# VHH binders against Flagellar brake protein YcgR (ycgR), part 207

Target 1, 263 residues: Flagellar brake protein YcgR (ycgR), of Thauera aminoaromatica (c4kar8)
Amino acid sequence: MAELSTPSPASPAPLDGGRGDELEKFTLRGARQILQLLQDLITHRGLITAHTGGGHSFMTAVLKVDEERGRVVLDPSPDPQANRRALAAPRLTCVTQLDGIRIQFPLVGLGEGQDKGRPALFAPLPAEMLRLQRREFYRLQVPLAHELSCLLKAEDLARKPVEVSARVIDIGAGGVAVVVPTGAAEFVIGGTLPACRLALPDGEPIELDLEVRNLNRQTQRNGTEQLRVGLRFAALPRAADTRIQRYIFKTERALNAKARGGL
Below, E stands for the ipSAE of ESMFold2; O stands for the ipSAE of OpenDDE; V2 stands for 0.75 times the mean of E and O plus 0.25 times the DockQ between their complexes.

## First folded at step 17 (VHH)

Design LD79 (from DX1 with S30D; framework vhh_7pa5_2)
Fold by ESMFold2-Fast, scan of step 17:
Parts: sequence; structure tokens; C-alpha cells
Structure LD79 (fold): chain B 263 residues (1-263), chain A 121 residues (1-121)
Amino acid sequence: as target 1 above (263 residues)
Amino acid sequence: QVQLVESGGGMVQPGGSLRLSCAASGFTFDTYAMSWVRRAPGKGPEWVSYISPLGGSTDYADSVKGRFTISRDNAKNTLYLQMNSLKPEDTALYYCARDLDLWDSGRFDIWGQGTQVTVSS
């Protein structure tokens, strides 16, 4: 049983379109940024999984960026059927990673030909490229047994200070999602909650400033409403960042070990 | 330790065939383009053939085009050169070489020891 809410940035599978609006801030659309990222793939010898649809994919690599003709030169598959599927596809979804950074981009208008006698696949430069770091993307679903909590310093409807102990349901390097009873405090998207305290299993609570990013009302099975609050870490000291990453790593490892032990 | 080891050379009559192998170790083989380069007695090195990282693209010197075939097995970290219709002028030490450039072949950083091919009547 996996506790992971989304595929990791290192996964070769394309990211789901249900995250589209959340991923827009990580999407590069500038011509120079796209050229630089493609050149980074060449420099770091990044292998690319190209998805052609229908559950089919093949391994390729960017061999060259032809800036004059606005195209990339791609390594054909040694499997002729994979090349035929790629050429027939309306688009390729290309997935790769560089040093923990997930890179995903579409290629449309794939063609076949030769450059100075060398057979190659050619595609126009992508109009956009997704660039995600693991630390900004990954969310760990917090096991209920950990009883992870965050003491929120907020205001009630009368602008009076109130402290709310909220259960942490997921955690990443960039923030947490918590649940609170509806009406426990007033939350405003973009508002800052200063000096909140995140209680991890090992050590003293971490004092941190949180920014409200999203709010979702949920109805429990017993009919009670609860509020799910997405909170961004406004700033983290290195020590706090290290502790949060250590918790995520150890918890993921323990869940993976438990799953493997069952096998 | 990055290493390339060639094998498969020998003596053959004109019109004969040989298959050269190159075993690669110590690096991620499938991320590099590879080449065969030969050196005939009393001459400088001559580039013979190129293969792209995944093996989908190949290129040959005009002197060997239509007679030689380059291939690779990335699962076995092995590069091959199938040599057909051999001529006396193909007599040389044959080296496999790791190419630093993925497309514009010619910048080699790692070479094997070489394997001798002798074509004589």
C-alpha cells in the first residue's frame, strides 16, 4: 500500500493533467529557457522516455539543437516499429530527469530524415517545458499513527488571536496540508500565519511562518464539516528544512520497507 | 575505471569477412555515441564509423560504406563492427572510441588497445 499522493519527479510516467493549473508556475515558455534546458539535456546525456500513446514508449535522446531551423535532432529507436508508432502519433510526451529535476515536454510534428547522411528524427522546438524539482513537487501522505500536528496561530471572526492544533495530512519540502474543524479560525488565501509550530516525532517543535495557499471544505461521514488548508513555508532555516526532509525520507523508506517485507 | 577492450581481429583473404567487438566498462554506455577508428601502417588515424547512443543512427567513411556495418548492444555494453568484402587497404589496427559529442562525431576521450586486421592474398 503506497502512501504517495502523486508519482515522484523521477518516475518515467507522464504527470496527470489533473495537476495542470498547479504545474503552470513550473512551466517554461521562454525561447532562451527552452534552448538552455535542451542543451542541458545534451550536456548531461539525459535519456528520454518518449510516450507515443496507447501505452507505447521508446528511449531516445536529444542529439543536437538546430537553432537555425528551430528543431531538435532525436536518436531514432533501433526498433523500426517504435519509430513508425512515433511518426504516426499526433504528439510525443517526453519525460526525463537531471539531478532530481523532472523535465517533461511535448513534441509535435515529428519527422524522419537525414542530416549530412545520418538518419534522425526531427521535431520543432517545444513551445513549453515542465521543470520540477523533487523537493517542490513531492508530497508524503502522513501516516495517522504519527499523529503529526501543527499549532496554527490565526484569528477568529472578531480578529482575536486564536491557536488551533491542526492534523497534518500531507507534507512536502514546500509546505503542509492540514485539517481543522470549520469555524475554528478565519483563513484568507495569501494571508500569513506567523510563528506556527510543526511537531515532528523526533525533536522540538519547529517554529515557522505559513502562507495560506488554498482552502477546501469537506463533509465527514458523520456530517461534520472540516476545512482542508494548504499552507506554504514562507521561509525555512536550513536546520528546519533538513529535519522536514529527514522525516519525509525516513517515513517513505519505512513505508517502502513495509511493502517489500509483505512480498 | 573507464575501459574499452577490442577483439575479433585476425588475418583474412581479400573478399573475406571479420566481426570486431568492443567491450565497454566503467561508464553508462547507452548515453555515449561510439566510433570505430583505424590506423594503417605508416598512416595517421582514419575515422571509420559512428553510432548514436541508442543505436538508431549510423554513419560511415566513404571508403567502407556498403561493406561495413556498425551496431551496439546496450544491454551488454558492447559495440560491434561487421566487416564484409575486405580489401588489402583495410589492413590496420582498429580502435573503438568513446565520442564526447552526441552528433558531431570527432572528439574522442577514451580509446581501446586496438585489434589488428590484416587483409592479404
Scores: ipSAE 0.685, ipTM 0.881, lowest interface PAE 1.3, mean pLDDT 86

Design LD8 (from DX1 with T31D; framework vhh_7pa5_2)
Fold by ESMFold2-Fast, scan of step 17:
Structure LD8 (fold): chain B 263 residues (1-263), chain A 121 residues (1-121)
Amino acid sequence: as target 1 above (263 residues)
Amino acid sequence: QVQLVESGGGMVQPGGSLRLSCAASGFTFSDYAMSWVRRAPGKGPEWVSYISPLGGSTDYADSVKGRFTISRDNAKNTLYLQMNSLKPEDTALYYCARDLDLWDSGRFDIWGQGTQVTVSS
């Protein structure tokens, strides 16, 4: 019954395409700015969630920016199925964060090959990159050691109420992302889950209403599937907001101290 | 405290096999490419193998290609080197190294203490 592979780090869903016009002011289109941001992602060693469409994604990282050839070199997935899905996709939507700032960009024309005998994925430099320097888009990756959970009040396929204890993978001012076993409950985008209970360290669980924002299926290395559910805080009392912000701040500070200790 | 601890070395006869392990602590293991580097008595260091941060890309020195396999378990913060068809010329102290250059490789800032591999009849 134990999991044979650790779940991939939590990944934010791509932003809604209908909000594209609102995001133009945060979009970088200059070649020099794009190169600088990609180099910053390399320097800060940011993990990237690459969405291949159909609710599928894999983790990657930018290993190199090849300015002369106008391309990025990406780390292939150790899961061959994820690499095949990525190569078959007409575009990838890449999502990451840098110091709490959400970064999102498309990659079109993904290919595979070798550089210096090393297998790699290659893509032309993106023509645009989104950099959202706004608090509401920040997502803290929840450390596995914290064992954060959210008890979800949902429905099964027969519309019968069920309670699902879901692991919280990331958390922000506007919501959480959780992972649930496939088939544990039925989730509908735009649906409301009332009176869910978010368990944070130190204190009673926070009771809150959650709205389903996105659904992503991810295949683990062992072939098992998990469902990642993005959930928005529908109504958040000031006391709950304060506790969530306090947790995010303290955890981020501890993670920053750990990262600096590595060098 | 950033630390790499190698284990699994020993004495084997030519044609034998060994599996080396490297336990990493004090940093986010999945952020770094990792390499194995060896040093034979009286010689300079020789790069042996590379693995990318997420394990999707590997590379090998021509002298070990087809005989050695590098792998990593990011959940366990552990790097491995499976060594098959060992030759006397593989005799060396084997080091686990953290690579600051994600792709172009060669700038190592953290090394382990090393584990001795001796191949002799």
Scores: ipSAE 0.321, ipTM 0.757, lowest interface PAE 3.8, mean pLDDT 83

Design LD80 (from DX1 with S30T; framework vhh_7pa5_2; at its last look DockQ between E and O 0.52; V2 from the best seeds 0.70)
Fold by ESMFold2-Fast, scan of step 17:
Parts: C-alpha cells; structure tokens; sequence
Structure LD80 (fold): chain B 263 residues (1-263), chain A 121 residues (1-121)
C-alpha cells in the first residue's frame, strides 16, 4: 500500500498480508531460490533495513552466505545500541529493494561473533523470502479529474442484490480502494463481489471479481460519513491486467510531468 | 566517474599520530567495503585495513593492529585512517581502495593517488 516514491526507514515491514492479499504467491520457500536471492543481494550490494520491533530499525547488508553452516553473515550497526536491540529481538523483519523489486524476509535466532577474525552478526538462512516487483505493491493515487469509478455488485442489509457506483481513490496491480456512502451496501472482509465493472478512461468497463480486503469508516471535513473499501482483484484476466497497467503507467508519467511543469 | 582522493599525510616523529582521509565520489559509497593499502619504497603493496559498507566490521594487518583505526562517514562519502604510535616502518604511500568484495577483502577496482606518510627523526 505504500508509495514506491515515498521512502521511509520505518515503512511497514510486511505488506498487508492478513487482509486477503495473495502474498503467498510471491513467497519463495525453496532452499536454492533463497540462496540465489541472498547472493543477488550481495552481487548488487543491496542495503537492508532490519526492523527489530517497537518502531526500531537499523541499516545492514548481507556480506556473505555461509552455506556450510546454513547462515547469513550480516554487517553489524556502528551503533552498539542498535546491535543490542537486534540481538534481544525475537525476530528481525528485513526489507530491501533491488531495481524496483521489493524483497522482504524474517531472520530468527540472530547472534554475534567473528568470521575470519572479523566481527559480524549471524542468522540462520530464512525459511521464506517475499519477492515483489514494483507493480505488486505500488498504489497510484487516482486524480479526481479522471472520475474513475467501479460498479460494485453487492448485497444490502437485507441480503438483496444491490449495485453501488463507487469512486476509485487508488489503484495498483493487485486491487483498488474505493469510497462508498455509509449504508449503501453490506461488506464482509474475505467476501467476494462477482462481476463488478471497473470504468477506466478509454474503452469498455472491465468486468472482474473483487474480494473485500479491508474496511475503514471515514468522516469527511464537512461531517459526512463514508466507507473506504479495499478490494483485491480475484483472478484478473491478462487483457484486463494489461489495460490496468497501462492506465497506471500513463497516469504516473502524466503526474510526474505535471509536477515538473505546473506544481 | 569514480574517484578517490587521499589527504592527511605528512612527516611525523616516531610515536606521533596522523589521520588520513579519503574523499569518494561518482558511486554509492555506502554500498562498498573499503580498504587502506600502503606501498613502501621498493616494496610491493601491503593491505593495511578493511571496513564493511556500514562500518560495523573492521579488520587490520597484524603490523598495525592496536595502533591504527579505520572508520567511515557515509553521509560525507569519506573514509578515515587514524594512525597512532607511528614507527619508521610505517613510512609509505597510503592508498584508499574500493573493494569489489563485501567480505573477502582483496579485489580492488579503483585506487586513489595516494598520500605520503614519512616517520623519521
């Protein structure tokens, strides 16, 4: 959900996997795949933000993969307090980015010592690594001028079918966030809305199934209530995926050009 | 446009101290391990010290261990070598080197011009 262009050392360590995101599809669990990805971090000199919990983090890097001992060698922090926090933590959540690919993995059982006389932090190889391209986590804020809408096929409080035209406020490769008036329909986290219609500029509406990921009641500045609904694309067809990607790319480029010239 | 520029050398008496600096430009300094290497007149290069990308790990040649301290300021793209208890045997041209290897120090793809350290009475 985070913008790729908004760097933060305290960015949420995991993406929102508990809300029906299919992060499992992007999770590597093969020993060879994990070893290769760690070697890629070394080869491309990927800097890692390691989150130790409680809002604390420090910068590190994988210096070596020790296959014989089944562990990674990590650069300690020059700040001794950061190292003490890391060693006391039950787990680290490691986040890095390499050429627009977000890589995220847990480390459990962190220790300290020496390898060839050099101080280092050590951790067992992670059991899993998340590997996401920019498109999987980037969210475009939809310009109001685009009047992007999604016709939702839902149920009312009496469980009767109802159609709700919802304004799309952000869009990514995995889904949309929409705004609906409070009470317009009943939404259940994990529920599926079949045959909804996403209206992009240029062309026919895209028919797609949406899964409800999250719900957030919001009060506008004028005191009116609205519901923000996060929706995941359930089995998006290739043609629809291509059209959504093109919209995101074109809009991002146009916004960047406008910012340089008009804002 | 990768460049390393050493400074801080000079003449000092035995037992004295000097601090060498190396200004890096044209690459992402924070992602590279760095080393200091020296060359005495008529001798081959001798590796002196290593520092990891984020500065959490350091290493030294036995000849300088306990006397020299390597450090880095990644915000300033600068590498340092604090030299204490200098000996005549430390007389050499000192080079800043970018290390291609993060852990096994030894492969260098860029060297600075060097800075002369002379330890004499």
Amino acid sequence: as target 1 above (263 residues)
Amino acid sequence: QVQLVESGGGMVQPGGSLRLSCAASGFTFTTYAMSWVRRAPGKGPEWVSYISPLGGSTDYADSVKGRFTISRDNAKNTLYLQMNSLKPEDTALYYCARDLDLWDSGRFDIWGQGTQVTVSS
Scores: ipSAE 0.737, ipTM 0.890, lowest interface PAE 0.8, mean pLDDT 86
Fold by ESMFold2, look of step 18:
Structure LD80 (fold): chain B 263 residues (1-263), chain A 121 residues (1-121)
Amino acid sequence: as target 1 above (263 residues)
Amino acid sequence: QVQLVESGGGMVQPGGSLRLSCAASGFTFTTYAMSWVRRAPGKGPEWVSYISPLGGSTDYADSVKGRFTISRDNAKNTLYLQMNSLKPEDTALYYCARDLDLWDSGRFDIWGQGTQVTVSS
């Protein structure tokens, strides 16, 4: 019923499910820890993006933790279609942030109902909640001017060794995303690319073992096909991690200074 | 500089309608539950209506249920109260109130100056 629409705010994407074992050390499973973190979300008024699957999500909030009944009370969407999708979903993936800490948790068994005549969505307390500092979830979009590249040691269609120089489009603590021409090499999800080389501007390339996590074909504006390859650091040396974090920090600081002076 | 400014009050005949507005500024409106509270002459404050932070849940006092509708436009930082089928007992100063509680309501920390609604004869 809006006459003049505005773009919806960007919703943070959930973490890739393939990171589950890598993130276990940041996962809270104690009942008292979970209750306290949910109370902290209420106290700090955290807004939550709830992902319902199929690329759909809606904004919500934890309104109350009902400890005696072992459930959370969620703000329903004013959009009835979003509520129907949420109630039909086998689980919600909830994502939010609290003072620079990313919070992610599943809700299963979502139902609608009332508490003292007020309608709401209800779910049992989550069995786990993920708490991550920014460095553990952040992905820097690499400026084109940096010409960041990664030399991939892969195989062609005939299973012969090839080296592919791939442009890095984003980088984080857990991996990189790169683009290559379609057909430059054969990539298999779950496959390992040993002894690849990531070129950072501050020194010699870093030798890394990479694991292929996802593949997406992209069509450029001119019709040319490229392949976006999501790569996880399979065995990241501590020194390499330090250099990657330093690059991210320096680049963010430079981009923030330019944005403030340029706008 | 947190501020709530009510408007839309006035005089109406019984059975008439009014739409109250409340402009919010100086705080993150979308993260607070909001309420309307009224004070009739010679009486203490009476809670009228509640709306959740994102607007998906509403509640009303029995005396206004079915006649009043609370809503919010979070893009415009504005709270509304549509008042239909007004009765003389609805005569009061109406306040927009920020709720410290997200669900259980009752701890209002910031109030507007109020807008007068008078239903006479």
Scores: ipSAE 0.638, ipTM 0.873, lowest interface PAE 1.2, mean pLDDT 87
Fold by OpenDDE, look of step 18:
Structure LD80 (fold): chain B 263 residues (1-263), chain A 121 residues (1-121)
Amino acid sequence: as target 1 above (263 residues)
Amino acid sequence: QVQLVESGGGMVQPGGSLRLSCAASGFTFTTYAMSWVRRAPGKGPEWVSYISPLGGSTDYADSVKGRFTISRDNAKNTLYLQMNSLKPEDTALYYCARDLDLWDSGRFDIWGQGTQVTVSS
């Protein structure tokens, strides 16, 4: 009677590995980046909800960044009880919004004291800051004057390799939308376009793989039909991501300044 | 339009008390540090008191420390200065001022018209 060894149930693969990697893309760990973001919070006078745990929170603000001492200066609550809870908490979870972007960061080692005779809360600089740019959903409309282009490596109807220079009409952290002449190439939703080249104004084109996500036929005012292609970045090097983000940020700032009558 | 309007000034005897108010409009009051500044006749402006955006941090000039109390009601967009134990040397035009910086006070970008405080026997 051979005891059939029941195969030990395969431990379910930790499903959570993919979400962590996505979060890492939005996490700032560089000292300079953290300092800049904190300074931006000061400049824009961002109010912060500081969570102390147990369902308790209080409103605060970054008043100053002390780079020499490696600490942030926070506005105490006018409620002494809130301050006591904050000081007793092993960790504060700070949540704020800047320019529609949710920012979250932990503070550890909160203390009370005085700076120049003024009462304040002090904490070491955060080790990380999460900038949850709904990057996946935000698309910057590219100004026509920037003339962003993407060289697409595609196939024609005969499956012959073709290179198509496409104008970029919008760009986000997750991809680009481009316009191409109708019939320039055959695009298949879910298909990968390898070794494409995205041209940004700040330097050499970025080589990247693109995945076709959407196809929309558009008729121009002049009656010419164009194909709008939504493309996802299939694999984006970190350096390329940084460049794209920088471009988006710089362009948004310029557009906002213009909208405010500053340019 | 950004505006600060002071009120509550007047004439009081030495040892008396006054409460100044400053109504803010045209900006997000709760995100700015605020100060009181005074100007006595023939003297330059003197910083009097500071309060942080949320009101958790306050500061006072040595000349008024222990006698004056700065506070704010962010829901009402109003800044206050409670002045107790007033002295003749406190006679001045008192200004509400918006601090340019959140912490490093001393630079102001918006001022009210001021309210006159006169301490005289």
Scores: ipSAE 0.881, ipTM 0.953, lowest interface PAE 0.5, mean pLDDT 89
ESMFold2 (binder alone), look of step 18: mean pLDDT 89; pTM 0.895

Design LD81 (from DX1 with S30A; framework vhh_7pa5_2)
Fold by ESMFold2-Fast, scan of step 17:
Order: C-alpha cells, then sequence, then structure tokens
Structure LD81 (fold): chain B 263 residues (1-263), chain A 121 residues (1-121)
C-alpha cells in the first residue's frame, strides 16, 4: 500500500551551443536511430521539458511516432498559454533523461490539431538528437549566491604567465565553464592550464589541471565584453572528484527541495 | 504495489451531478494515460473517457460527451470524473483504469474496485 509522490520534472537548462565540437560525437542523425530513440522515450514513459525561449518551458511527452507522416505526436499542456507560446516559438528545445542519460533535441514547425478526435501537438521528426552517455556532460548551473571561482594559470598575449580569477557559471563531473574579461589571458582550444585552483563554498581550494575545450565571446547589455571558457578536468584525483560530486549533489538537492516547496 | 481507489459514487436523481475521484499509488502517475470505464448490470464494460499523461488531451464516449469532464491532478496522484446532467442509463459501476498505451488507448492493466453510481427517482 505504498504511495509514491509525483516527481517534479524540473529540467536542467539546455546545453551551451559553444560546446558544438564536443557535442558532435554524441549527436544522432540517422533516421533509424532517431526513430528508435523516440520509441524508447515512449516505452520508458520519459517526461520532456520543452523550452520555448525567453525562460519559458512546459512539460510534454511523446505519445506516438507517426512514421508514415514523418511526425511526433506530443501531449499538449493543460495550460492554453503554454501551448500558445510553444506554437509561436520558432523552435522547441526538448530535454529529457533515460536511465540518467541526457537526451536533447530540437522540434521545428510545431502545429496543433486532432488525431481520431483527440487534441494533440504535432512536429516533424527531428533531424538530430543529442544523447549524452558520459556523466562529465551533466552540468549544474552554479547559483550566484555561491560565488564559485577558479584561479586560472594562463598566459597573456606576450606568452607571459598570468593568473586570472574566473567566475564559475556551471560545473559537472567532467569540467567547469567560467567567465573572464576579454583580454585577461589568451586561451587556445586544446591547451592545458596547469595547477589551477577551484574554490568551493567550504573555502578549501582544489588544485587541478584544466584543458580548454571551447570559447564563446559575449557582449553584455552594458557593452562589456566577456569570454566564456569551457574547461575539462584533465586529471582529477579521487578525493577531488568526490568533493566536486558532493557539491553538485548537495546543491541539486537543495534546489530541488526549494522547487518542490512551491515557493 | 500499484493501487487505484475510486470514490464519490452514490444515488442521485436524474439531472443531478456527482464527482468521482481515483487515488493512485505505487507508480509514477504523471507518466500514464488514464481512463474511466463503466459496467452496467448484465452488460459488458463500456469505455467512458480518456486523459493523456499531462492532461492536455481528453476524449469521451458519444453517450457522455458534453455532460462528463475528465481531469487529473498529477501533484496529488488523483484522477477525476465530473458527471453532470446524469441520466438513468448512466447507472453503473465506474472503474478507474491505467492505460498501457499513451495514444492508441485501450490496453488496461490495472483497475480499481469500482464505485457504484445509481441514477433513479
Amino acid sequence: as target 1 above (263 residues)
Amino acid sequence: QVQLVESGGGMVQPGGSLRLSCAASGFTFATYAMSWVRRAPGKGPEWVSYISPLGGSTDYADSVKGRFTISRDNAKNTLYLQMNSLKPEDTALYYCARDLDLWDSGRFDIWGQGTQVTVSS
């Protein structure tokens, strides 16, 4: 007679486009593979968070794959405003999980209608689906209140050593993303930054080697330019891995508890 | 471990209203489509209404369309059937049923014990 509470499908934010090269190896483009993955979502009853842009999202599910018409049948939101936002969006970014594996795919050309008298949302089959098998691709968005920083040991434009304190904006088992002011240091994709120091909220720094994976230059609304740098943990001792994972899980639990509180 | 418990049935006069509830436990309620099915004395089961996992799609038998409304509260693991303008022919045991199919509907694996609705003067 055990009763299970309904889980809240609070989804992580979509993956950053600046990771394009790293994400390519996990991208499925074969029609048969895409159909199989969508069918797996149906079989395992995967709930999907569909992001419509501007911070808006709604919960949906793939109800059916219509191979003859080349489309998916999606559960509409019971909230008419969410459906209106979805239909007005140029694309949906759909995020879900199967057995802890993150799945993300775009839907373009969303429409509404009926199949056999039942209201539904319809979209053409996606041309690609992202399937992330490795835990290092899961990312926690770091709360601003945590003020996480990483001291980077890099080189300036003259190849002289420089230390840069960078703000950590996301963190996973495999690496971090940081923001640095434009011109603070020179970063080369594939380059290694030795003996950097990651400061966790407990105040104890972790010394680690970081590999530059991607770079994305951003101009903020105040006109300042910042560089977003994706960094992979090149070698991570078990003790450091344990601390990072502990921070991630503890922060996730706190965020999930707050979200489920309804405040 | 899976349980469905119906309630809210009773005796009512023609033209009256009843609200049926189904409390679900032992499974992730929000991931299943649900249906209401009724059985009148001496007759086979008749499908009454369908609701999709997230509640955005609903369907009704022609005999109840416009009079009954199916809804769900996934946060409370509860399915509802609001029954208005009740007729004597609506007299039946009403069952909450878990549907294995999300869209093609009609494969039910878990049923409640039913709740009796009697419409008579």
Scores: ipSAE 0.695, ipTM 0.878, lowest interface PAE 1.1, mean pLDDT 85

Design LD82 (from DX1 with S30Y; framework vhh_7pa5_2)
Fold by ESMFold2-Fast, scan of step 17:
Structure LD82 (fold): chain B 263 residues (1-263), chain A 121 residues (1-121)
Amino acid sequence: as target 1 above (263 residues)
Amino acid sequence: QVQLVESGGGMVQPGGSLRLSCAASGFTFYTYAMSWVRRAPGKGPEWVSYISPLGGSTDYADSVKGRFTISRDNAKNTLYLQMNSLKPEDTALYYCARDLDLWDSGRFDIWGQGTQVTVSS
């Protein structure tokens, strides 16, 4: 019997710092948000790959957030050489994943010691954390100026067919969220709306079947009621998927350019 | 399906050694801190040792410090306790326990059946 090599845990390489502009919208800088995300890593038992530079990394975990001392308590490596490399590094780049969400953050000023007699690695709380969702969960907030709409083919309270032009407020690879006046049509979670038409700026409306995923009633500032409807794309053709992704990409690029001081 | 099964107990003379094992199944072992807890005849449970999820941090009760070594093999889902220089006072039923807390330990939700260690002449 031949010995198989021990599988090494593969973690994606750290994202380049030169991508800061593109990743700004996914970067958390609020102290409360950072504390909450670190606590989520503890609660969900997130395994972290800590990159120490020179192609070196080790596995760790956040064991505790010490708010009073402004630091995290990290699990040391059982390999003393990995701990020595980490302590010598000017910066650690920590990469983890929580429910398909990529999380990345820097730690600087790593030290070693004991907390209540237990050996640990310590680092000050990070000033920022990147939280990048999976493609299917990403939603673009649709600019009001784009006037994106979806013609919904639904039923009223008496099951009579009605057509409702709904404003699209967000859009992603998996669906859209729309707003309609309360009472314009009846929606049932899990129900299918066939042959709806999504109007994008770049050509003919896209015909698609939509599944109702969620419903939220909202009161506008002027006191009128509206219904927010979350809709999933059912069996989206590849050409339609390409057009939707192109719209999302172009709109993000334009928004990022504006944020950088574009005209 | 979540379970812990201890083994390796037995009878040994004072000054002897034993190695206890705990086989874990039904959960992601490497994400949990683990402890050994013992119960001597006529006494309540006594915490013996702690190990962090990835094994980089360990802790021991003063009564066993320097004599016992806790370790884990995350690839095999197994926890160990190497016991050296055993004393009659170490006679107890030894349990492995899963700790819900990663650092501020003490909240155990899953226990094994225990393995008996008897130190006598």
Scores: ipSAE 0.690, ipTM 0.878, lowest interface PAE 1.2, mean pLDDT 85

Design LD84 (from DX1 with T28P; framework vhh_7pa5_2)
Fold by ESMFold2-Fast, scan of step 17:
Structure LD84 (fold): chain B 263 residues (1-263), chain A 121 residues (1-121)
Amino acid sequence: as target 1 above (263 residues)
Amino acid sequence: QVQLVESGGGMVQPGGSLRLSCAASGFPFSTYAMSWVRRAPGKGPEWVSYISPLGGSTDYADSVKGRFTISRDNAKNTLYLQMNSLKPEDTALYYCARDLDLWDSGRFDIWGQGTQVTVSS
């Protein structure tokens, strides 16, 4: 199987691996949708990293959408070599971010010229644009009453395998945050915890691999310490993703209904 | 918080050169197109030059084309105007301006205080 690459939201690197069918639900193919997204990049002054291949890239921006000619007007690089590489490339992979949403699209047939006397790069409108909301940053605060837990397979201070039942305090599409008593296990940022089990209220525990992303010590009012551990879903089967999303949406709707009833 | 501060003006003889600078602060400078605009004594404002956000595209008024060069250093949040072969008719107060439009220039929301350029024998 092909290796999955999951770059961070701060990374401008293009998504070139994984299953194409998995990204289809995030791919815009409608002409009006593509046009609107390009206009949003102009309105919000989104800078674009354009990858020309061979590890080369340059910074650009969409300056104008020419609907009549079916093309975008792009800011050339002040570096002439970057422009020559871009024009020689069979395809540019453009990567940008707008309000936490990752946007990626190809440009084929790049040319240069002038518009209204101003030098510019031109490319036909892309046939598709990928729009990935970084859902892993949306966190549902888990209601205390749900007693959500995750059984972690970790190592103790002596590097011996240990299982720790951790309380889930928030959950998103990309991961969970848990609270662990200090000294129960050792966690290393970037380390993988294989075959952990997430217990949702409805159904069997979900078996999943977790990557440690962050660690925060918290002191309780009585002086005891707890460790908050941020965990990312390293690989998530479609069925597991569906169940987690259903839990999040169901719980959010219930909390919203309770809030409206309480008003 | 948002500011544009011009410098580099002065008195010069016809045929001389000056380099104007504009220090920007309080906003994401590299995402905005920028312009230079001048006001000569007894006249209205005249747009002089345009530069795109990344600096790959520039434009000039016919009166200065071939003599003036606009540039920017996004790492230093600074806009420049290199003025060569200066003429008495270039005498004006020169303003740095932030352009609201990335391509169709002319809508400015933030202006500097201006720097005086005087070309005389």
Scores: ipSAE 0.704, ipTM 0.882, lowest interface PAE 1.1, mean pLDDT 85

Design LD85 (from DX1 with T28D; framework vhh_7pa5_2)
Fold by ESMFold2-Fast, scan of step 17:
Structure LD85 (fold): chain B 263 residues (1-263), chain A 121 residues (1-121)
Amino acid sequence: as target 1 above (263 residues)
Amino acid sequence: QVQLVESGGGMVQPGGSLRLSCAASGFDFSTYAMSWVRRAPGKGPEWVSYISPLGGSTDYADSVKGRFTISRDNAKNTLYLQMNSLKPEDTALYYCARDLDLWDSGRFDIWGQGTQVTVSS
């Protein structure tokens, strides 16, 4: 099956529902998380493209979250026809971005009326919101001082099992890049390395399956050859994903503090 | 630099009309609610009219409702106030103001220099 392309965070096109299992990890269903994200859209003045079906859309914004009535207050279109299409639609698919992060959510039961004498569109709070983190494209360069390693379970040239401790040079939500000495193991693009162990500073190594995505041979200044291997997380339990994300954000925060001349 | 520049004020007789304009620069105009606020001689500021970021929602002070129309052109970064059936009590310096609140309006951070409207016989 061909790989499905995810639209960029800035794209107004809605994401395909056929990616349900891939998108579940990015879907917010907690009432407090949904309220907070909607308030963040208000605070950061996020414009929303609302898709009404049939290839039609209009620009709107969340003007207010009415927690008491469990609804959002939306800016009507200055085009009355767009408002009529929206009100006739069984569902709006709302697409926006916040600091480069793509946000998408459904609104069902759209109505029109007034709040404080002001015309508005109203919809019940969404039951879910999709928040695609910048992290799907972000790679943290791992500080050398962290000595981050991944124990790879691979094969040698004779297809005998070998374990190779590889230095992690970058890490993201979707995988890691590691360096190994040339000849330490054989890697095949698309091949799976089962039960590898990623060592993070806080706790036990994370056991995970890695897929080989790319290979790059590099000659160091001292004449030594090393192999850079790009590895995708084939399946990542929520607990492992949380630990990796925590490491990335803590490290990024520490690096930012140093750049500001912090202690 | 964030700037609001009003124009279109002048002198008219009672029953006359004027169209005020406010040119915005230095910020994403389409993401802010905007208001018109006036100050009459010897009086405090009076909020006149509100418009939502995309222009789909408007509101007016009772003193101007039915006579004034607020509008915006987000492609031109311009806010307008169409003033009809002008009365002597509409005489004031009219300010364009950027509203920090999208809906619960009243907190303004950027103001124009104002444009003078004088209604006299």
Scores: ipSAE 0.699, ipTM 0.884, lowest interface PAE 1.2, mean pLDDT 84

